Miniprotein binders against q56419. Designs and how they scored, part 198

Target 1, 326 residues: q56419
Amino acid sequence: MEGRTLEEVQEEVFKRHGVLVPKKELEDLAKALEEAGLLLTEKVEARLKEEEEKLKRERPMRLAGLSYPEGEREARAFLEAFRASYPGEGEEARVLLMPHLEPSRVPEVYGAALAALEKTPPPERIYLVGVAHRPLKEKAAALPVPFQTPFGPALPDLPALQALDALLPFELFNTPLAFREEHSLELPLFFLKGRFPEARVLPLLVARRSPELGEALKVVLRDFPGLLVLAVDLSHVGPRFGDTPLTRTLAEEARRRDLGFLERLAEGEPEAALAFLGANPTRIDGVEVVASLLPLLRERKGKVLAHRLDLEAPTLSAVGAGTLVL

## First folded at step 14 (miniprotein)

Design ih61
Fold by ESMFold2-Fast, scan of step 14:
Structure ih61 (fold): chain B 326 residues (1-326), chain A 108 residues (1-108)
Amino acid sequence: as target 1 above (326 residues)
Amino acid sequence: GDLIERLEELAEEVIRYLKEHGEEELAREIEEQIKDIIEALKSGDTESAIEILTELAETIARVLHRLGAPEELVQKVAILIFDVAKALGMSPRQIYEIAKRFARAIEW
């Protein structure tokens, strides 16, 4: 129906199918469609409320058996295999940038992250900052519940989350449903929980630039010290992402763009890293996270441990992934 | 309404655990402090309620840590404390202070 009159519908049916439908039948049909639409809306709303209630208690695994093994023993072997995929030694991290791309596509990049975690003393808590892949009511959000993993639940740091909420000009716990299916938190958390089983977590999502989040986190990290993890992917190039089909030249440009960005972050110059990407919006998901966390990234020098541009040959597209220690 | 229900739930969880672990006198003291918060709220004395809650939050955290309380109980108690603090309209500074004291007392 979409704003069409009953007379227009009757005319179209007659013209295309040679059948004159009585106006009463069209009116009854329109009423039935409207009632069906209301029932569908009620069903959707009821389902969303049910899912939101479940999220008040815990965040279940969604990618177990798909992106990582469900069983603890198999998950441990999987994690060790990823570490083995990186031949280098790690560096101690106060801030870790790692991907949230499907791990099997960039095993050496996740391996580099594991190497860094291996050199890092166990933190009491992890500030895990991912990218919102669903709309948030505010610029950022958190979910203060246990996140299930094959290694047991990653427990929320409730006092630190509440301290953070208190300093923000918006309600931090604003969009629980955005966390129901969120790989930018779930995939890094698998690796973090495997390495630091005792650490509590602040699971944070950024949808848009929030300088107030970075300022608040700087204060909270002073009183609640922990490991800051930026779970972000780098360049997204090719038709799958609305861009030109990938060529060797475009792939080389993407690699230079990714490395130039990471290199400037490693120099403790996050504003320069953002400027390097240019004025136009980039296909790098992590831009909004880095822009939000500027106060935590300034003057911290570090090292790029790994970088890869993963090619999707069937779509002529690619996604960049990297591991950076600060 | 909801605020008083959260305070009563907090009392039930903490007092039950303390009595089960031989801390009957401390359970009685905490019960009385929670009653004092409820009475302050009924009389419109929100300032007194805030003051009592701030001291109580640290005391509960310290005791639960000392007794080695299960993680599930500690998390439930923390949630109730912060829900009460927000419902009382505590300032950002006051909520931050509770969070810091609670974390230090529970050794998180």
Scores: ipSAE 0.703, ipTM 0.893, lowest interface PAE 1.6, mean pLDDT 88

Design ih62
Fold by ESMFold2-Fast, scan of step 14:
Structure ih62 (fold): chain B 326 residues (1-326), chain A 108 residues (1-108)
Amino acid sequence: as target 1 above (326 residues)
Amino acid sequence: GDLIERLEELAEEVIRYLKEHGEEELAREIEEQIKDIIEALKSGDTESAIEILTELAETIARVLHRLGAPEELVQKVAILIFDVAKALGMSPRQIYEIAKRFARAIEE
């Protein structure tokens, strides 16, 4: 990948447009384009710094009016409609695994999560662990600010977050911008805040497996008890994800993979769940979260309430989603 | 400079709220404790400053909870307390202790 010389550019312009551009004008143009690029970079950097400063005060809604209603009354009706989409009864959760996929794609799965929350006593705090969709400076991060929702702000549990930070070998509050647009926290939080409006939250993102996070959380949860929520999607199959087009056989394999993973977690065997995925652990976006939280998942038995592999027909692709109570 | 400024901000926020709720004696006690932290720092007694801050954090949390303080104020006060703790160079164990005491005070 070679850059064009000024002489080659000059020759091409002459051949195409019959105009001979002096070398100095091309040099001046190149300099002006470079300067414009620098000005654009400065403008982008200034904008990012402004957004980072805003994130030190609060995290605004990004998906209101798109993935859920922005008005409180409409949001409440939306939440009740999702609960109604699941015909079963919930189970009490000490640990809840739920999706962060667009809710309208898997309403019964979110309905199952709501059913579990319905059977769960209101926690003082929620440890909400999502998947980083943007790079983090460390293996994990948190943002200790109010997260806006249609039900009012979900307040951070500042003491519990500081306790967690104190036990980690890295700075927990390390990448505020990663939280600006993060659906793996925003979408589950909508449902959690709707059900438990008084609960404070620890909004956590995992980018890479962090055993130290799981060990620290085990200690913190003893002194700061609460509901642990793993907001993770399951199989990602098809061309959109670098795989072959979805067939009935591949869909059945993905469902078997998802359910085998969830059932092993339900038996309190998270290492066995990870091993079951074999050579294809990257097809489930929650792997790094589960691998980080092993100490919290071992010997904790529960039940798979719902599972769906949602088809994305235009791309012949699918994403798995499930609700697991432990 | 910065550390003393944050201690003064902490004092201002808490004392203002307490006086607005008729707790003049408690406001005076908290003001005295913050003054004791500043005096300990001036004398180079960081250990005493840390001990006083740890007790003060629990006391402030308990009082704000008892008076039903707005969540915005509780959040702001917590931020100031942990900023002060870190500026004092408190160890991870000491910060964890403050966090635990603060949380227990606002939950019970």
Scores: ipSAE 0.736, ipTM 0.902, lowest interface PAE 1.4, mean pLDDT 88

Design ih63
Fold by ESMFold2-Fast, scan of step 14:
Structure ih63 (fold): chain B 326 residues (1-326), chain A 108 residues (1-108)
Amino acid sequence: as target 1 above (326 residues)
Amino acid sequence: GDLIERLEELAEEVIRYLKEHGEEELAREIEEQIKDIIEALKSGDTESAIEILTELAETIARVLHRLGAPDELVQKVAILIFDVAKALGMSPRQIYEIAKRFARAIER
């Protein structure tokens, strides 16, 4: 009982302050607050339950007016500008790897993704797989509610989500609060909804390797065909990520690592892509996503459309981003 | 209690929409099928309730799609159907089958 409430409090603190608080520390804090007569624990519990109940109905926009325009007309112009930033042609995608990094930092990479979507027939549904930036109760999770966008709500594919849930050894709809603030879904979804306004979505988060998810998705995609989107960023280098300050040499090494990873995926060799990263250490937040989706990536050949290592000058750090079509 | 309440909510949503769109006969048929599920449950015949729900789910999806029902209604109806299915203790295979039939019925 209490343990479940404390897990919710841990998630709320992590979301608002970026701190994971151990259960015993929360118990000790709750006792101290009770003894002090502050009753903040009851208020926090009530607010978390209220937020969770709201998420049973819809997932509101969090980054509108910050990462993309709030209004539909302005949002459409924003999409057109990103497409225009990529001078190349797209290719039809059955599987699309795209970033979830702040779009303004890598416009050509998002433009390449838009070019691929332009060549892709409108799918009935999109399997959007992002990376959990908050703890999940299980290895993966989904939220079966409309996700608000400037182009209208992206509707959940409830039948496909229920089919997926039925095949998994764990409850798929296990951590609604993890979706309250999740840019790895919100940012790609903005672009996907703008291009395919009628497609339903399966919004999926991966926290840890789940081969069960990949196996189940392979079955579900047979009966519920759609576009598979892996929303993942590539190399994270520099002091912001615990590394030495970025040099020209280290940046070149990061670009080679990113491209080596993407090229192996493009050859239909996802195990080789993961092994390549193991031999050439890097922090790619999408590793757990790729490792989970192996059955969906094997023997699919494709093309790397774009890659950029974006320099964050104030921190002498960089994040890699790429667009891959399979 | 909860299961019967969900079935009654499902009936209310679908029947109201059908009557508003001139489908009085279909509304009556769906009302009778939901009544049959409730009667099967009252008699302890859960297997009959499951069979009726499976056919009803596809029928409702097909009719709502044919009439161009709003996405919000289709989503609410799907939620109620899967809530009822889980409350009935349907197996993963049975839930997967309902999901597949429903999705096929509302395909663009």
Scores: ipSAE 0.811, ipTM 0.926, lowest interface PAE 1.0, mean pLDDT 88

Design ih64
Fold by ESMFold2-Fast, scan of step 14:
Structure ih64 (fold): chain B 326 residues (1-326), chain A 108 residues (1-108)
Amino acid sequence: as target 1 above (326 residues)
Amino acid sequence: GDLIERLEELAEEVIRYLKEHGEEELAREIEEQIKDIIEALKSGDTESAIEILTELAETIARVLHRLGAPQELVQKVAILIFDVAKALGMSPRQIYEIAKRFARAIER
């Protein structure tokens, strides 16, 4: 076990308990455990194949009744409450950066996003770019199926997705299972579908920076115009993320880095935003998304509508969230 | 399934909807174009099949949009068209062109 031989196990049991376990019994047990592991693996593989087949038809809600209400009426009231939590007016967005953090933790930030969407004319399609929380076979992926919401299914823009796939040097629809549980798409989509019920969606995940994705999207957006949404969280600080417990100094540094990053994006300087972060010491989520989408963010000016560093008191950790309109 | 089966599925879906909505002449035209694609494929003329499919995809999209077809049908037809295009071995440029024409035809 963990580097121990069968002979060492036999010897230790004898020394500690005065019982000599025959080597054959230990070998038989090891073989039985290995065989049981193979059977369990076969069952897991069969189950994953079944889930993958289901994802070819639709992507069901996973967070309904947990992060947002299941019923349409309750979902509408939920959206109104979040909008009401932001006291300001929105600005029209051609590019929207919004969080994918649990909404109840940063209601003003989601409220700011809703305010921006209220000022934005309904798009034909939404390019929804989230962050992969599970491995992808390629740097990025998409799932070309309806995504269920309390407001009805968000339909995929199949022509735009196929156009994007055609321009990429890799298969776009490469990891369906990564979409089975993905809050960076599901949570923003809830708000986007509530505001733009007729818009088709391109649900995109980025795992690693893909300059080829940004170049392809630049071409596709010209021929298939729509709203680009970057669903990303900002600083992640504290023990939950590998740091020491949150201090006032660390919190101030996280806020400074979040705002400096967003402000440089608002000036149309995404390379400057990335350079400002350096090695990304406060672990701003979505750096890989911004790095992938550089061609779409350059020379596009806008405004930071909201920012919050939300404290997770039990873990002495914090996550930054913001709303940026470009 | 095989390419011809996909083309037959496409024909069945579109032609049934058009006939149900009084577009019998357009149904006949689309049926003939799909037949022409199948005949071109059987004769080894993949180039003609690709040309006909490209024109047909836009025509189908325009007609379904004009008739206010349910989004469920539009989605199903788009899937079949792109499956056929892929099975034909169409280049990325050719697939992009079909996608662009289809999207513009169903634009709101």
Scores: ipSAE 0.799, ipTM 0.919, lowest interface PAE 1.0, mean pLDDT 89

Design ih65
Fold by ESMFold2-Fast, scan of step 14:
Structure ih65 (fold): chain B 326 residues (1-326), chain A 108 residues (1-108)
Amino acid sequence: as target 1 above (326 residues)
Amino acid sequence: GDLIERLEELAEEVIRYLKEHGEEELAREIEEQIKDIIEALKSGDTESAIEILTELAETIARVLHRLGAPYELVQKVAILIFDVAKALGMSPRQIYEIAKRFARAIER
């Protein structure tokens, strides 16, 4: 809203979408956002400025004790258990696609990612590309600070981040607060740091497709070689995501959609993968990441190591997860 | 103004660390180079300021790496250097070259 009146918001929605939203509905929405802490008041603004200043120094763990153990020894045993959940061998990765949903829901998929990392020589740096779950001021953002993990801090590759910033038509370090609570980076990073403790990291978030990001990254990766990681989930199906309740047919469609997408990426045909999704309706949040990184994915052949559609029975919903090496 | 203040902050951070680690000669050399940048800026000689900063960035990175400086200091110094470079109006290509040289200076 940027401090606009409800009347101005109503007019903008009408001009943009041709729908006149009742003023009471906008008022109810504004109240709900305020109650949720999303509308800025003096107190909320002061707290956000304080949190933003803290993020200039480091990014603390938020999911330790919830999604993974806090202690280093317990974290190591946890990681080994995930690797053991996948009975196959890995393949060397120059590009790794892995999930970012709750690891305990799809342990064999994370295990496949760990298997691939075991076959991959230790990189100098990891380009970790996640999905923004909070608004960004630009199409993409990065946070150039140490990210805490149970295995010690994952240090940012500051020169590579600055090189990337120099090539972009927008400020790369534009939304620090978007990183405060971001599982699409924190959960993959737990596994990546456990496997490659010395690798520096470029923590990147994509909110909307940015071809300029992919073009800049292609240049940067040439001079600052490293492992590219796409931390994305696949199909989101069912009422939890605004769809009809999951049926056997819809689950089979979701599996075919996920695998069709991944196999086209594995053939080095990312445009075909996106076109396949366009022809097959989907709720894959990683599409904006793939669309942004096209120059890095073309003509790279690889292999799908694992795929699972995780059922959430209480909501008759499911989320797809996969591991792909290129 | 703001640019000169950032250069002074860069000097304070680097010189303090070097002196604390017995590098008196390097501290003096880097201090003089930063003063030369400030003097060039005050005289309107932005081109000379850019040339000195480009050489200085690699030197600082190499010295901090050699001394095993904590990452917190390396991060602060790098941010100051790149902020100064952008404020000087350095081209994307020139800033990219500083980044490459800085990275090579701190690699293993």
Scores: ipSAE 0.536, ipTM 0.800, lowest interface PAE 2.0, mean pLDDT 87

Design ih66
Fold by ESMFold2-Fast, scan of step 14:
Formats: C-alpha cells, sequence, structure tokens
Structure ih66 (fold): chain B 326 residues (1-326), chain A 108 residues (1-108)
C-alpha cells in the first residue's frame, strides 16, 4: 500500500532517462490525478443512477456486438452455426441446464442446448434462473421489465412473477442494479429468445441458497407452466479462480467432477449431486442454484447431451460447461 | 402515494383508454367499481374492497386483451393492481389468486 514519494519518482526518472523533473511538475501531476479520480467517482455515481432509472423500464443489451451479433439476421445465422457445432439430436426438455460461459468458448455445448430446444414444444413462459455475479439484498431477485435481444424484447411474465413474489418471505424485486451487467441471464436468453420468440420470461438470479425459492417455484410452475432453465457453469479451476495451476491430472479430475454432478442430476438425485461435490470440492456456479431448486429436480430423470472443459492455456485455468435435459 | 391515489391512477389509465376506443359504458362500469372500492376503504370495509378488486382485475385484463392494448399499458395497469392489492394487506394467497385470474384473462 506504500506509494512512491515524489522524491523517489524524481530520482528514478533521472537514473533511467537522465532528466531531472522539477518537484513542482510532479506535484501538479499528482493533483491532476487526484482531481481525475474525484471526477471519475462522481461520473461513476451519476452513471449508476442513470442505469438504475433505465432498469425500471427495460434491460438493454450489454453484449451485443461482443458475444453475439446485433442484427436479427446475423443473430439467426449465429444460432444456426452453433446448432451445427453439435452433431447429435436433442431431447425434449421440461428442465434445461445450459451454460452462461462465453458461447464461442464452448460452441458444441450451446449447440446441444439448441438441439434440446428444437425438440421442446414452445413454452408460454421460461423460468430463467441464473447466478448473481453482484451482491443481492436478498438470496434471490428478479427484474420485471422487458429484456432487449436482437430478436426483439423478451417480455416479463408479470402475473407469474407477482405470483412468485407473493409466495416468498422476501421482496423478489429487491436489487434492480444487479441486472445491469448479468451475463448469466443475457447469454442464455439470446439463445432462448431466438428459439422461442413468443415466450414470456421470468428472469431470476440466485446469490445464495434459497430453499424457499424452490418451494415457491414448484407451486407457481403448477399454475403457470413453463420451461425451467438453469443457466449455470460447472468447474472453475486454476489460478484465475484462486487455485493451483491446471495440470492434465487436475483437468481430468475437473471433468470427472462435472460429469459426476450432471449424471446424478440426470438420475433425479440432486441431493446426491450436491453431496458428491461436497466430498470432491470444486467451484461450480450451479451449486447455489441446484440447492435452491431441489423440489423441482428430485425424481426427474434425463440425459447429459454435452460436456466440455474449456482450457485457458495462458492462465493455466479452465471452466466446465454442460447441457443437461430433465 | 397512498392507496386511494393508486386506485385513482388505475382508474385514469383504464378509463382514458376505454373512452378513446369507444367503450363508454364499460368505462363507466369500471369507474363505478373503483369508486366502490374507495368507498369501502373509507368505511373500513376492507373485505368488500378485496372482493371488488379481485373481480375488477380479471375484468380489466380481459378488456385490455380484447381491445389489443399495447404492452406498456398492460404492464402499467398490472403494476398498479398488484400495488393496490399489497397496500390493502391482501394475503399471499389472495394476491396469488389475482395473478392467476389476470393470467387466465390474457391467455388465448
Amino acid sequence: as target 1 above (326 residues)
Amino acid sequence: GDLIERLEELAEEVIRYLKEHGEEELAREIEEQIKDIIEALKSGDTESAIEILTELAETIARVLHRLGAPWELVQKVAILIFDVAKALGMSPRQIYEIAKRFARAIER
């Protein structure tokens, strides 16, 4: 935390470049940097307030032109390319587990999800459950506004969201700002809206285990039937995530942990899937989501369509991604 | 705003739209139902207010759907209805019932 003194900076510049910078110029630079810092703080606060106001009306695209194409025609071609990346046929889904990792990193996994959506009848609504990457005031949250996509806005299912809110012991619409920059909803939603353009959406974020969310959702899904989508990534391993550098052995262990988790979910044994991870510790984004949704996953058998461990060689790290239909 | 202010906002939005689409009699009926809710609240008859609101929510949803009302209006009306329901102290089960009736009315 010890910053360099102006005298130390002056001495270092002289040693490296043979130029003596007057102390007054360094003092003026330090003041300018401090003033810039204060101005940036004020601008950041103003920007957050502006974004919060926008989130009361709609949720704009953040990743268009970066993770997926902005134009509808280009976006449709993008979906077809990802579908073509998966050589298999899909299975009908009542519950779909799919990733929220950057799609270009795991195209076959997103292709498998698209294959499943092709076999699934168009739902009236989609319960899209992602992972909060920013703090929530409660264990879970939703944002009841249209989410913009290249295929048009994904409209919120207001009656179903209000029904869910009524059954919860906390306010569901508690942290709008957490939705400003949330790829765990935006990336799966791109694919879901492209396949089911007429479906309304319940955009849900889980920050911590909420058994009450799963209990409430079981009731709501009976009266407001729809497709349940768990948008979760699997193992996070390596230095990027605070772990030891990835080796071939550790990568194989991560793949085994991911598949063991998914296979237990596919057998309708979500408690066994969580216990398996407890005995074989790993950082899986999906743990809090699965733990929250236990009542919806028990006794529901299905199939793992795809799994990949995406290797990031420069950081010796990896992220697992999979597609599971239940 | 207070509960009565929310009910007045709901009346203004729905009645304006209905009158603009030639539904003068239906606008009058909905206006009277909202007045009945306000009068029930002023007299401390919360149970009557809840009954009228529950039926009114479904009626408004059906009419807006039939007239092809824009999504922005349907959203605003739904938000006002649920704000009123919560302000009335309706139980979770009663609010849930309004949500089911509203959803049924806009489904085809």
Scores: ipSAE 0.524, ipTM 0.815, lowest interface PAE 2.2, mean pLDDT 87

Design ih67
Fold by ESMFold2-Fast, scan of step 14:
Structure ih67 (fold): chain B 326 residues (1-326), chain A 108 residues (1-108)
Amino acid sequence: as target 1 above (326 residues)
Amino acid sequence: GDLIERLEELAEEVIRYLKEHGEEELAREIEEQIKDIIEALKSGDTESAIEILTELAETIARVLHRLGASEELVQKVAILIFDVAKALGMSPRQIYEIAKRFARAIER
């Protein structure tokens, strides 16, 4: 941010205040600001290291009291209300695609996910794959610690995580700080832990397309069976996301693209789903997750249980959300 | 150094739990297996150390599961076992095998 010489600063002060500030005083001020900046940087770095060290032990709740209730009793009632918002029956899931946006915006979509979980036998473990909203050192990452929830801690499946790490060409546990504030894991986990309180979890984040992750997960899932959950949102449209204001036509296009994408996944054709998006461009944040997990999605038929395009009228923007069982 | 310290920590956690649950003979067997790992490492017999650790990991997991050990203890033991495996220089395939055997032993 500093693009001016001390001489230029001295001249500017003289012009505005009629006072010639001695060069020594400006030099002392510059040194004080540099020293303060260095101390602030050291303090910030020390706090980040402390936070990273804490994340080696557990991942605390960040959205309790905001997106879901902090108390167990209130959290249970909250889950029941979401289930009640979906009037249909679920289907058993081996793979579940569910959203990660604010649950109160699309209660029937989360309700559909809960309906599917009710029809699903309790898994030994859950492979929870979310979207990284912060940079990762690698294309994907995991955090092998208990994640706190109102229903108690969701425990990591340490053997399965170590097995996955062993198969990857990069260090899986590479960016703990990226998990400190990550709603794409925390919000689905709230619902998953409420339904399957004893299941262990593999909390995984994808930042960029990682075919090696999908290939490794295919092997690991064979030896460590469990429920695969893709926690992804669909279309992001409008000024809030850097696009033009939403119109009725653009909203209908977004709904069509979301459903076309989900229906192709439901037919066990994930490459066709990605090609459909390429031919009909839309901003779906789950694309990198789906592209990474192709080996797990091929030839697996299922059903779209729910879809909604949540309209944010004040910003003329919208986010798509859906529940798909495979 | 660190590797032997982690093995000793693993021994302490498991042996204390087993003795508290009346499994004195099993505690002794596990203590002897850990000593065998340490002796194999001192003699440069890394292959034997890896074989013993792999069998020991499964045995510990099975016994802790059978005795109803807390999830906190099982998690702590798993962390120690994988730390030891990595410090020992076990290959990805060998670590995968330990992971698979441990997971099956603690399966519900």
Scores: ipSAE 0.845, ipTM 0.939, lowest interface PAE 0.7, mean pLDDT 90

Design ih68
Fold by ESMFold2-Fast, scan of step 14:
Structure ih68 (fold): chain B 326 residues (1-326), chain A 108 residues (1-108)
Amino acid sequence: as target 1 above (326 residues)
Amino acid sequence: GDLIERLEELAEEVIRYLKEHGEEELAREIEEQIKDIIEALKSGDTESAIEILTELAETIARVLHRLGADEELVQKVAILIFDVAKALGMSPRQIYEIAKRFARAIER
């Protein structure tokens, strides 16, 4: 209805379909739609409250059977296939940047991440920093519950999470529902849990730049050492992301932008990496994560192991993905 | 839940596990320390309650790790300890200290 009068709706239906609908019938329909809308809203609210209560105890798998196998045996074979898709050797990581894009689209990039994890000693804990795809009440959030995986639950590092919460000027555990459906955590976690089944995790989401998060994490990592993982995708180009259709020139620009960003991070110059993106149009979803974690990325030199710009031909769009070890 | 209810729940979980593993003397010691926290709170001595809880948290973590307690129990105990710490009104610095001592005790 959009604030239209019943007379205007009646006239529009007659004009388009040649049918005159009685005003009483339109009134009855409007009332039924309003009542149905209220019932649907009530049902949705009840389900969200139920899901929020469940999230106080555990975070269930959402992408099992879709992005990765549900069974442990099949999941293990899946990991081995991704590792095999990368022909290179890994490097030890203290900081790992990896994608959260659908794995089947960039298997060599996930394979490179697995290669790096093979060279990395098992950490006590993993600081897994993803990108919020739903609104957060604060700049960042965490969920201190077991995350289910085909390899068993990834257990939260409760002491490290509480230590982090204590140092922040905001409540860290502020938006449980944002974690209900969050592929930027679930997809990297599948690979990390498969490689490091004993490691506890700090599942963190960044919605917008939080320098206080980076400062707090610098302190926490000193006392609670672990592997820092930035789960971020790179360039988003094409109509699916509000840009013009992908051309060879735009694809080359996106690859140059991705590699320029990653190379500056590999040189231990995260401010230069951000400045490079600021000077060039960017749709890299990891910008806020990198901007938040500056104190953890400075003066850490490393290597770009893999990069791909994955083309979605039907939409003439593409997403960049890369693996960087620091 | 009341702070005392959380302390009682913490006692129940830890003491049950210790008795099941033949640590009857240690179970008694921990029960007495929790009782001391409750008595300090009754007398308005919150500072003493905080000191006892901080030492107790590390002791519990160390013992659970030594006995090979499963992660489910370690997680439950950690939740109860931090719930009690927050209910006591512990400062961020004090909570950070408990977290650090607990984590060191359960390192693999």
Scores: ipSAE 0.837, ipTM 0.937, lowest interface PAE 0.8, mean pLDDT 90

Design ih69
Fold by ESMFold2-Fast, scan of step 14:
Structure ih69 (fold): chain B 326 residues (1-326), chain A 108 residues (1-108)
Amino acid sequence: as target 1 above (326 residues)
Amino acid sequence: GDLIERLEELAEEVIRYLKEHGEEELAREIEEQIKDIIEALKSGDTESAIEILTELAETIARVLHRLGDPEELVQKVAILIFDVAKALGMSPRQIYEIAKRFARAIER
């Protein structure tokens, strides 16, 4: 409440306790509270600065022992189990769309992604594009450090990252702290590093539509060829996401919307895919990524390998996940 | 440390690696080029520093590739080269050109 003056505080104390507190004592109290606030701010800023400094060296695992095994042998068995959960064969990918949902919730969808990677020649580098779950200073960001995995560190492709930075109208390495806790990169990277242990990575986050990112990436991919991975989830439906509780009709609508979106991407028509979502584009968290990468997705035909709408029973909500190769 | 300290640190690591692999003449050449960059920086001649850095980046990448691309050293070298390039105020085109040449030299 900013409307309270020292005189109002003095008056309230007098009314409640019959004591007139001298203005000097109230001023001294106000100064002490301001100093306490400054000390708290300084402490928070010092912690953030320390965390930022650590991120200049490496990005440690955050979900090891929770979403995937910490040890290399156990991690390999985990990948094999996920691959086995998908009964089909993959297709070679130049562009791969895969989820970043908790893997145990959609094992066959991750299995389909693994099947595609199995058919794909090892790339020199992987352009891994995720969704920012924390604010970025710019529309997009990257972190040019090794990302730790149970299979060893995923090394950054520093030349390709610097080439990309040079073409952008903003600083690419603008928000290191956004990468400290980011499952849209960590979870897909676990699977990608397991399959392509020698590939370098460009870990990219998109917060808002950045056509300039897509244009720059089209140029960079010509000189620095690699696998483009869009790590995005599909429909978000139910009360947790601002909808009414999930019904059979809403679930069918979500599945139809997800598949219609993916099928249009598979036809090499990303603008049609975005238009298909119509008045509800914000319910798919991959929309901003797809809208940013239009030049890379046009006229690339491919195949939808898997799709699932995963139910969160306690909230009567659901999240869609899919695997698409282009 | 400052930029000059980082240049000296990298020179030491690269030179040590080259000497350990019998490339004493190239180690001497690289040491001289880094010294020339430092002297240009101290004299305020950023144009000369940029030219020498561009040549150095390509030379180091090519030599490390010939010696089997030691991953940790390649990463350290790349970090320093781009940090120095940006500190020197190289244009986006110049940085892109160094990046492209470096990547081609270490490509598998």
Scores: ipSAE 0.622, ipTM 0.825, lowest interface PAE 1.7, mean pLDDT 86

